# Designs tried in a protein design chat: VH-VL binders against Small ribosomal subunit protein bS1c (rps1). Part 1

Scores and structures below are computed, not measured.

Target 1, 263 residues: Small ribosomal subunit protein bS1c (rps1), of Porphyra purpurea (Red seaweed) (Ulva purpurea) (p51345)
Amino acid sequence: MTKNNESFTHRNFAAVLQKYKYDLNLGDIVAGTIFSFELNGVLVDIGTPVSAYLPIQEVSSNQELNNFNSLNINDTREFFLLDYNVESRQLILSIRRLEYIRAWKRIRQLLAEDSLLDVRIKGFNKGGMIVNLEGISGFVPNSHLNNFSKNTSSTNKFIKLKLLNVEEKSNNLILSHRRALIAQASSNLIVGNIIEGVINQITPYGLFIKAGNLKGLVHISEINVKQVERIPSQFKIGDTIKAVIIHVDKKQGRLSLSMKHLK
Below, numbering starts at 1 at the first letter of every chain, in headers, positions and changes, except where a header shows other numbers; antibody chains aren't numbered by Kabat.
F, E and O stand for the ipSAE by ESMFold2-Fast, ESMFold2 and OpenDDE, each averaged over both directions (binder to target, target to binder). V2 = 0.75 x the mean of E and O + 0.25 x the DockQ between their complexes.
[cut] marks letters that were taken out.
The coordinates of atoms that the task and the answers printed are left out; those that the model quotes come from them. Centres of patches stay.

## First folded at step 4 (VH-VL)

Design p12 (from ma4 with heavy chain P108Y G109Y; framework fv_masavibart)
Fold by ESMFold2-Fast, scan of step 4:
Structure p12 (fold): chain C 263 residues (1-263), chain A 124 residues (1-124), chain B 110 residues (1-110)
Amino acid sequence: as target 1 above (263 residues)
Amino acid sequence: QVQLVESGGGVVQPGRSLRLSCAASGFTFSSYAMYWVRQAPGKGLEWVAVISYDGSNKYYADSVKGRFTISRDNSKNTLYLQMNSLRTEDTAVYYCARGTYYDFWSGYYAFDIWGQGTLVTVSS
Amino acid sequence: QSALTQPASVSGSPGQSITISCTGTSSDVGGYNYVSWYQQHPGKAPKLMIYEVSNRPSGVSNRFSGSKSGNTASLTISGLQSEDEADYYCSSYTSSSTYVFGGGTKLTVL
């Protein structure tokens, strides 16, 4: 049961503990060794005379079932110093918060890099696809699931997506398949080029066009507008049209099209 | 956690102006279209105005067009309704509402989350 | 009067089903799949029950269902419960880029 590098691990912990002792603050990442299991949590030795406690709800990052199966007595690992419980005189530790902070740091880096991401599919609901990225739950709205086949055999598989919107304070991850598809096709999407597509949806503000695996909008102002009074009377779902690419919104994964000067 | 809180309602004389505010919390405000919907005492719902996620597009009910202006400040998570040339017929509870998830293109379909409303009374 | 026509009232007994109609024109209900339904209890803000004709938001009971045929949309409530007693409003997007509500229907569960 002796682990490789145990001696080195203890020396490394001692060095971290020395720093910790004179600058201990809530929010710090501390090294600790698990020494006891309780009904609702775990006791951890962080090298201070004050006890440290890891509650069961702080063991995993938003897992459905929090349990101790991944933890063993004498394991040494990093913890987030969450709180100090005055009544029990215990420092409160979190693995969940630590994983959350590291996941969000990674997510911010991925957003800044505008990366194509391999994201795990968790399931579907009426509004879209439920996914998981770095342990954080995310959502791909149906409007951002261009041409994706919605079957149950897709669950637990990966899909290439891009981050659309993130908000750490609201724990909100919104991703887009639409952005990923446009990013992958960007070299062929040139403003001024003509694209052919099929009317997929008619709305009062314009026509949604399906062009291969891409979705574009011909806004009502970009239709040949000799007073287009009623779009539904002039166009039908399934009609094929030609339109000019006037804008490629890489941030939102939108293709803006015009029929204004194209007959 | 998702919440909309209206403020700025009150009693005002006909012909005067009033500004309503709606403070949003618990969601990414800048990703949603926002609406104002009103309800006169004892009567039904009436749509007033809509603004896109980025503020670039605005639409109004004919009854308020030219008198009311909808706006938003995404940095403050706040929606506004500037009401000018008020009439007794404008007396109503004004609700702030969020569009369905996504953005301008999808936010024009339904009123997803509602605030509790703020009462505007226009009387002499 | 409202632009969309709803019955002023409907009633049913617990466990029964009722349907509320919402009739417009080809420029609103008939022209678009953007019909939504709202539940309002006295003194409370409305709550979205159905959007885009037949979709339910998370947390809304599957006892509530929506449909549309021509210029008429319908909200059906099955297995009526006392908590369903409320005013119900339909809404639709229009060809003028505006929204219109129905006059509202008072549901009584007796």
Scores: ipSAE 0.000, ipTM 0.405, lowest interface PAE 14.0, mean pLDDT 79

Design p14 (from ma4 with heavy chain Y101E; framework fv_masavibart)
Fold by ESMFold2-Fast, scan of step 4:
Structure p14 (fold): chain C 263 residues (1-263), chain A 124 residues (1-124), chain B 110 residues (1-110)
Amino acid sequence: as target 1 above (263 residues)
Amino acid sequence: QVQLVESGGGVVQPGRSLRLSCAASGFTFSSYAMYWVRQAPGKGLEWVAVISYDGSNKYYADSVKGRFTISRDNSKNTLYLQMNSLRTEDTAVYYCARGTEYDFWSGPGAFDIWGQGTLVTVSS
Amino acid sequence: QSALTQPASVSGSPGQSITISCTGTSSDVGGYNYVSWYQQHPGKAPKLMIYEVSNRPSGVSNRFSGSKSGNTASLTISGLQSEDEADYYCSSYTSSSTYVFGGGTKLTVL
């Protein structure tokens, strides 16, 4: 079991640093100057008598960029203090981990600002669209793509999205095109106004209506009683209907519609 | 590679409890609705339960409602099925499946990726 | 007891076309366009072949097609091949916000 292995601990690391009177801990962001290139990494001077080493795999979160092309002798930059290698007696540094931490800090800021974001499309799978935001992989579920066609020719293009759910611990970055479209149209989406669209989907709980680039739901409880009983014979995909906007859920990007009080 | 691996099946007496797990890999687990579907020996498929991407919405087949609880831990990429008050008719291979939709807003999903299944035998 | 009705078996020869029906009610197949079809070989997990009545997932042969008329959905397999021999299940979403399956159809390739 490695969980009970005490050959190296945070306490052991702290004891080493205390011996040399440094105020450094694993997880700290430290300034360092590159002074030597080795086969599989870079030696960095962080002001300690203990050597600091940046392994090639810690240069970037993108494995294709794990090389030394962006690094030069006498460059000074910030590093994440990742570990202490007992065998080599070196502090292990990471740019990859630092970039990851800063990207998530930026993502949390973007979520707090409720921003419309230009996000790069990386590809598609059965469940939705894969995107990249600040170097972090994100996902737009099919239900939140709303009027966006899936195709390989859209790869590497940008799309306007809003963050829907984020959780760094689970590496969970969910975005929504539906939420972005509602946000962009929100000044024109007034409760009580009539909207016209076409039936896009028929479900047990209601009708999904496509109105321009927006998608709305007429819940079964918002269909006239005689129409509810005739849904399979009265409504078909592609039919044009009119409905009243009864709610705009800006958080989830949902447009709720009603056909009650309309004939 | 997208993969779902069920575990926790076994032989159990009627009235007892069992918890099944499904380990997901090769995709963003937290982006998908997840399903449990079962198949009794020599019989057809029967849907058991569904859970939305964030765990906020759960639905159950009438045959298991009140006895089974579906849950997920997105930090561990794991889906669970807690089975209480087991009956002989619950004997089946239990499959974990990934849905095509995450929150049921655009409609129900299909069962697009399936695990290999885990056998639960409820016998005295 | 299965909520959706499928024939217990169908058979065909290589190169022929066969159709498997799936009959429900206005509260499932007839009311909604959420019918899916699954292929299951002995001892293996099911594989999604068709979803939302007629859509094929990536990697599924264009020999497989789906359709619906009233309360009956159909899976058609053209250019029948020996590897198509399997059990086929239909599924539909219901007005009770549940999912139901058909009883399954054993396809034999003669």
Scores: ipSAE 0.012, ipTM 0.486, lowest interface PAE 8.6, mean pLDDT 82

Design p18 (from ma4 with heavy chain N57Y, light chain S97W; framework fv_masavibart)
Fold by ESMFold2-Fast, scan of step 4:
Structure p18 (fold): chain C 263 residues (1-263), chain A 124 residues (1-124), chain B 110 residues (1-110)
Amino acid sequence: as target 1 above (263 residues)
Amino acid sequence: QVQLVESGGGVVQPGRSLRLSCAASGFTFSSYAMYWVRQAPGKGLEWVAVISYDGSYKYYADSVKGRFTISRDNSKNTLYLQMNSLRTEDTAVYYCARGTYYDFWSGPGAFDIWGQGTLVTVSS
Amino acid sequence: QSALTQPASVSGSPGQSITISCTGTSSDVGGYNYVSWYQQHPGKAPKLMIYEVSNRPSGVSNRFSGSKSGNTASLTISGLQSEDEADYYCSSYTSSWTYVFGGGTKLTVL
């Protein structure tokens, strides 16, 4: 494989810093003291002979906050070492990227704690709901939006969700409303209890049942029918059925149901 | 980085068994349905088997039903295909594939991410 | 032969639009909205281009679009580019709880 058009690399940056005998790399978090305001950015002393510069667009992820009102001369704070500009001979710093890294650390902590979260609704597309958590864009797949009103008037409102999956490298934040609903109802979801619901979706592998604000699956092996291959001909969307709770998957927000023991 | 890496392919004689493995990394393996899809040399794609995120649902192509067994170990992020009573027509590159994020709850899914494949040659 | 019918080949010039058909029955393409399309370059693994009839994965060009009418699904590629030259396969879920692929279509960019 041949590489064309090399940009400034971590190796090249390390070589520049080695000339000054510093052990710094792109991606490092560095402490710096603000010493001057310029038209389009801020000069920062990070202890190197090379100038460090914080561009105005790197002050915040919020466009309205891309100003210097939160910054003061002689303030010491942490910055992300973003790049080295050969033309201006300056190290480029970012607060925006540092905020992003810290937001992802917080998100991983929230995932580990299995927290219920208040998340802002940004909009909808054909695949699901677009949300924002801690400044990071996220997505709630349609399969995880049971019993929720998918109305454009919901934009900028908040919804209780749980994190389902996070992948920093792919910048992928997946959340679940059904997982939040099952977690909140878990004390009332007892294996062996009968619930009544409405058939919401018919698939070759089973029936999806809407029971209040919860969604459950009666797998084909759990349907009390003479021929499971004829599921679509034996049931209709909107039919009311009774089913026994056989499993509650709190991690994925799945409610497994059975019709086998019902009259 | 999301990645699927198959292993276990090779040359085997008809009637023998072979087990393929697929190592998953860079995503929450236990949240996805997984698939095996094969491609005979110079031929098209043929679906082989599917397994749900928790292993409770498994289905097979008629050509392999009763001979092949799909399984997974979510603690090891690994998918398996146990192939018994191999035939010359089973000769193919075997691909491990991840289902779309929706799993079986929004529908049966599609083949979102594919591994590089592992060649199985059944010959005497 | 595959259960789904695709033309063996299709060709077009750069900048043109082409459509590849995928015809099944009411027990697969016609019965369900679970049709997907895959691109395969020689010696490489397939890549998902379209799923659930018309949905594009992140990173797939908007030049690729999918549709379905009755028992026939279609993949349309607009603004043809040389890198689009590949084999294209359709797939559908079936009433037997299985998947079926089309025979594949070789796209040649003239």
Scores: ipSAE 0.014, ipTM 0.487, lowest interface PAE 8.0, mean pLDDT 82

Design p4 (from ma4 with light chain N55D S97Y; framework fv_masavibart)
Fold by ESMFold2-Fast, scan of step 4:
Structure p4 (fold): chain C 263 residues (1-263), chain A 124 residues (1-124), chain B 110 residues (1-110)
Amino acid sequence: as target 1 above (263 residues)
Amino acid sequence: QVQLVESGGGVVQPGRSLRLSCAASGFTFSSYAMYWVRQAPGKGLEWVAVISYDGSNKYYADSVKGRFTISRDNSKNTLYLQMNSLRTEDTAVYYCARGTYYDFWSGPGAFDIWGQGTLVTVSS
Amino acid sequence: QSALTQPASVSGSPGQSITISCTGTSSDVGGYNYVSWYQQHPGKAPKLMIYEVSDRPSGVSNRFSGSKSGNTASLTISGLQSEDEADYYCSSYTSSYTYVFGGGTKLTVL
């Protein structure tokens, strides 16, 4: 006899688990051993009187990796207890959800450590660069992309970034190339030092200056008070200027510059 | 589907306090600067306050400076406006709005997406 | 009150064009290219129609156009339709991430 007993019902499932002193709740992480492959999933022994099933859709957070190539009969590993299917009388397991939980734990650790990260480029949209870190989708706003060229040849390449803002509840991962570049150069960015660069962008509140791979802002209040009346009428994109470093904001990746009193 | 929903409006007496909330959905809330804009009954629009994407920068209209505090909780996708020392002139529908730009380094934003508003009546 | 000057009302017939002006100073409209326009129907929230003087958001009809000359920005609506009847507000950046609105213009379509 290999079929389920007719007396086992969805209303009795919790009672059966309690009878055998199993305290399993949806959301638990359980150890299981793979014992059979089916067309759309695998059967897993988690030590309970009822079978457990890992659907192919739950193998990975990356849909392209939803296959059985990484799984073998008699492999023992951890699974997330996702659901109970009353019709099939099976506990539903997930590797995808477990990967998600572990990825966010790693992301919190990386944020706490303020790490420089090698992150895969997925593509671009009008607002910035789309990236992937540990299976989690992230975004680098245009203002945090320091002179990075937007093209399809950059897709699947890696870029060094730093985390700017993370919120697991909103599934939000914001990163910064600007912050990474400032961090890598920070030991050489000393307040009071003079840098030379070219005007890259003119705004109503100041000039953005490109100095090598770095971008800095000369706020309008830091342009020579005696000479400047309106920024757009006195400066042109491509003009070479010298400026003094007056502030380095490592947290936001901002380089503040001054043109006052330069001879 | 992008949505902003304001709440917390009501009738209050002059000199008292009230806190407004704005619940955001359908977009990455922490990617955008957020605004409060008000409109007195039968009158025009008046900008109240702005907060950057991460909460590090805040600016206020002179009429509310020192009395109102803008804040946000990115983990809850919620924007707040704490209104203290309320005056009859503060009577208005208060709108939550999303900016076009991430932060102030990107430039001043326009008011891209608006909520339906919540009415605040300050009466003696 | 609002700092930018708009006419209180403007009117036109279906199919015609109208222009709404928004006049400020060299410290707002004249000093910066950050002028935006909003459409508001009675009892509803405002909708962004134009930003950065002349740019249209996706989904806004090309019948709406914006321009600026000196201290005056203008919103032009061509091929007037009954649904265009609404209040229109201009807004400008002033300094240090502060903003000002116009007093609003009521557009009446016959």
Scores: ipSAE 0.014, ipTM 0.473, lowest interface PAE 8.2, mean pLDDT 82

Design p6 (from ma4 with heavy chain Y101W; framework fv_masavibart)
Fold by ESMFold2-Fast, scan of step 4:
Structure p6 (fold): chain C 263 residues (1-263), chain A 124 residues (1-124), chain B 110 residues (1-110)
Amino acid sequence: as target 1 above (263 residues)
Amino acid sequence: QVQLVESGGGVVQPGRSLRLSCAASGFTFSSYAMYWVRQAPGKGLEWVAVISYDGSNKYYADSVKGRFTISRDNSKNTLYLQMNSLRTEDTAVYYCARGTWYDFWSGPGAFDIWGQGTLVTVSS
Amino acid sequence: QSALTQPASVSGSPGQSITISCTGTSSDVGGYNYVSWYQQHPGKAPKLMIYEVSNRPSGVSNRFSGSKSGNTASLTISGLQSEDEADYYCSSYTSSSTYVFGGGTKLTVL
């Protein structure tokens, strides 16, 4: 619920704080003590003579928790210094923004560690699965859910996923079930071994093979040269084929297969 | 912030060559198939070429096959289009674009992120 | 000129719904579920609105929806707004491992 409001900063917020001899800036994390409840917000003492105010919309990222039930008089906690309202002469605080910053710091750490994550299923749409990780909404595209059935009874349950891409600026949190499945099966995926699977998809650039819970690609360049010109005539969805594992891409969750040396 | 910036466009005479570049930033360039799409002045969109994430596979529109070469340098996050034997009908704004699902394994893809385009005029 | 057939223009008033068709053959629109739609404002690069027939990228309004029946794909824009005024292009993957675009449809919001 954090509105971008450059008009308050344009009022020279720093000069206002300087008049009160305080070294505070918008974006600072400040300690404050709750001292009064108002109709649509909470008054907080952060050590300034200017009133600090926590609007009800800034209590939580979860709209249902935007109430005062978790807050008590004389509680001291950390707040994000969001804005200064010139008309009301109040510093505006946020718990929601602070939660957001800390959640994204955690997500960046999880991405850097290439962690296998237990992620809560939130729901489904046409494009894929909606999930929640550390309070941040994420998305698993259908192409990365090829071995997972959509089921409304799975809502609020956990699934093991890996982060595929994150962009805080765009709130882009993309995860992959495919990548998680490969990570979990890595000890059984040995380059040079023969794998048997079912043709799941036929494309002009190759065959997608379902082998247990894994998805592999026999690229057109890895099909016998004599056969490559006639892929649709030689293969049907549902056919069982044998292929050699030639590469396991753990970071992207890709299993590369070859038919060049098989009959 | 995902961004694609084309460069290298200009005015060139028929029969000559020109090389376009596309600088990528804000995403893992080496994980995506990349495309060139063009648009002649006042006309519609026309797909030109695609290159796989590792450069091993390339496909071209019939109108440019044998004359244009798509390539990439993943170490420099840059996509290229070498245009040889240019014709007046090659006059267009050339866009570079990224595939939909982050990699070519997710299918042939659509064009999810586009650059601003660079104008190529083949005349005189 | 492109292989996919779109109407040259379509118009509507604010709040109305409009539909743009994209007709191909069994070797492109009818043969594959790789139909995408692009919005282009004058002087700007195209923006992906729909991919794989009916999927929306992050940040695209749910007023935009896609569908396909046989060899014809459709883009529907509900609750029409002035900023929707643009050129719209469909595209499909083909049996020749190429991509083909529609001729484009100019949407005018009257």
Scores: ipSAE 0.000, ipTM 0.416, lowest interface PAE 11.2, mean pLDDT 80

Design p7 (from ma4 with heavy chain F104Y; framework fv_masavibart)
Fold by ESMFold2-Fast, scan of step 4:
Structure p7 (fold): chain C 263 residues (1-263), chain A 124 residues (1-124), chain B 110 residues (1-110)
Amino acid sequence: as target 1 above (263 residues)
Amino acid sequence: QVQLVESGGGVVQPGRSLRLSCAASGFTFSSYAMYWVRQAPGKGLEWVAVISYDGSNKYYADSVKGRFTISRDNSKNTLYLQMNSLRTEDTAVYYCARGTYYDYWSGPGAFDIWGQGTLVTVSS
Amino acid sequence: QSALTQPASVSGSPGQSITISCTGTSSDVGGYNYVSWYQQHPGKAPKLMIYEVSNRPSGVSNRFSGSKSGNTASLTISGLQSEDEADYYCSSYTSSSTYVFGGGTKLTVL
């Protein structure tokens, strides 16, 4: 129901700007010069007869930075045109929204380039590692945290990661350390080559092998086991084995290994 | 905070089909393996199926393999169970559950968070 | 029929300790350290109490503990309280990449 009033406000605002020969719409990025500080915001000259206002809440996405310490009178910078206040006839600006839009544009570009990223660690929860990339919070699932320390001393350190999944509308940023490790070792990971490693984990579906900082899987179908033999009775954690690289999944960061025809 | 809500249960005749849904909220759904577990009236728990966080890996109990299909839509935070060729022994409360691990590649999970369940009755 | 064997019932008085066993084979309980325990009150969904043999989720009382010896896993509840009265189920990962549950144990607090 409040959406009807907002719709009328938007249409009226666009008409006013057109009458004064300004081609501005909500969502535009505008250049503005700060000319006055108020208690709860900043007045900005964007070249229109309608005054523009930057509320203190729109200075930063971090509430601790919702202050005017980084802003000076006569400073010119870019703002996001957030809204139009009908009662005060003021254009409402945002730095927070502009930074958010630019950060997501950068993230989409980084995903398209399949970049190896230095990402800041913010903390951990049961399911994985919480990180920050370009001011956007991201998440690295435990399954994608191969060979990484999960303690408080890691907070504020950087880690090499690759983007796994991004979606701005759902604010979903998923990254992978496993994928980054595979990418960094890619020149040494050639299908058909033999790799030597240590059995790190035994599961019904196969053996997880640790080779340096990499983790690979010898699936049950790639192990020659007799009908009466079980993996737990044939192999032990800590055993050294040799396996052939049969597949390198760069998108998921998976190294597939085979023990068929090997001792 | 973290919630799983099942829906789609009801009364169906043997041989017919039914689709269950599980709506997830309060966590990053696309980061977790998801499970279906059932419980016949007055009986114990029986695992039905699992799906990895990205949908690439699926495993089923022998009793439902070939008849049931697990799937997920990460954009809608929803887990599904398509049940075909239903039998009277499929009568049970069906629970949606979240795994302790994100996918099956790093290892099997336990059933960390459970929904309230939805009753499926297969009878003539 | 369940693949894992649990006693049908156990009982204890407030303040006592009880233990529930869960026996399988080398293809499940004996072969892997992926045993979990669930508490179920009448008409409610199960709640995870123990995972990977002995780990407790956040919010689960330290009165609950898990262990394993060979093909048998055990859930021990110390300082028994009336709210502990429930059905308890064990579960294990298997050599077939499936999960198997025990038949369940009804705990009665006298």
Scores: ipSAE 0.000, ipTM 0.438, lowest interface PAE 11.5, mean pLDDT 81

Design q10 (from q7 with heavy chain S57Y, light chain K55D; framework fv_ebronucimab)
Fold by ESMFold2-Fast, scan of step 4:
Structure q10 (fold): chain C 263 residues (1-263), chain A 124 residues (1-124), chain B 111 residues (1-111)
Amino acid sequence: as target 1 above (263 residues)
Amino acid sequence: EVQLVESGGGLVQPGRSLRLSCAASGFTFDDYAMNWVRQAPGKGLEWVSGISWNSGYISYADSVQGRFTISRDNGKNSLYLQMNSLRAEDTALYFCARGTYYDFWSGPGAFDIWGQGTMVTVSS
Amino acid sequence: QSELTQPRSVSGSPGQSVTISCTGTSSDVGGYNYVHWYQQHPGKAPKLLISDVSDRPSGVPDRFSGSKSGNTASLTISGLQAEDEADYYCSSYAGSYTYYVFGTGTDVTVL
């Protein structure tokens, strides 16, 4: 919904539409058919006697994509009704504005649905992985990457992720790979169930267990420490163990496991 | 700015109860384990209690086991210490301290951020 | 919880080196590489000086160094300066029943 009711641009546009007796408003999404290419834009037929024009700057939010390569004569698609140009007497259309609005609406919907997403890898920096979701840049912190090798060969590939934090006002998308791995295995990850895994890492405070693509921790408090002088004296990397799931942290993508009270 | 601010200390009679609070700001509170450390006047540091980022692992010093309860509210960025059955030997300055990550990549880490402390005096 | 043993005091002149020992058991200092050192000036909160036996946090001068052999960890202060006059505490991970144990503390005097 538009907030242009009191603007000079809105009043001018309303006057033009009244002259032509059409029920169109700035901010409307209109169907149009491309019929001509001009030097700096495209002429579109939206069913009005007034010309509709898509400027090259309104094709995409990405400057490299502000060209006509994706558009063809007789293409029919949706456009955002952006403005009315008084000098040229044309209705001004935008794909850029429409796609921005739809992208953020879709992102909010995906967050609400807690969706498992296929997200494109854009690159890496010291803090984590840079991704692209619906044209919006996002970030996966290293703390939320699980068993994923950081290298250039991964660029432009897709990865399963879940949204962790979304804020349009700050253009902030934070995603998690670990949360996605938990979600993919959720049918087998029930508190109280026994899982079998391989000891992947031994630390003084616990055992890290690999169960398929997931990582869990058997904290030292969940091992019978009365019988263990030190964890390394009783366990070896590569050993298969059984453990009970005592907690599933879906937000952080973490499994807490216990070896107490096993059969 | 990263900071921890303790409150709730005061003068209390033996056998009574007191509740301490620690307000955290400037960092993602639920990424860190939190701890209470005390120091009696003119004495050394004594670790009192610790709680993991998700409250899944809680531990106490033998001297306070069964009397004190540590808890946290990640939505409010706050750590608490409920102190019951207080004794004269519980008299100390109580510090809130942040541990490094208690997650899959780190162990029982150092206390890198400390509050200024809140004084608890248990006397008749 | 048992305390880790430190000398009550050490002293030195500016420019000298002093070493503070921290002795525990095989169930704390000897069993784990989670030994940390803290500096406390009078009336102030402790400040992290060394973590995980020998790691220096950003802002801590190179003249502070940590090491461990068997059940004993050591903090060495080289090029002793007036501002090093403080109490120093070690701590260690002590297992799942009692996560941390602190040392008895050492008073460093700079003459």
Scores: ipSAE 0.000, ipTM 0.393, lowest interface PAE 18.0, mean pLDDT 79

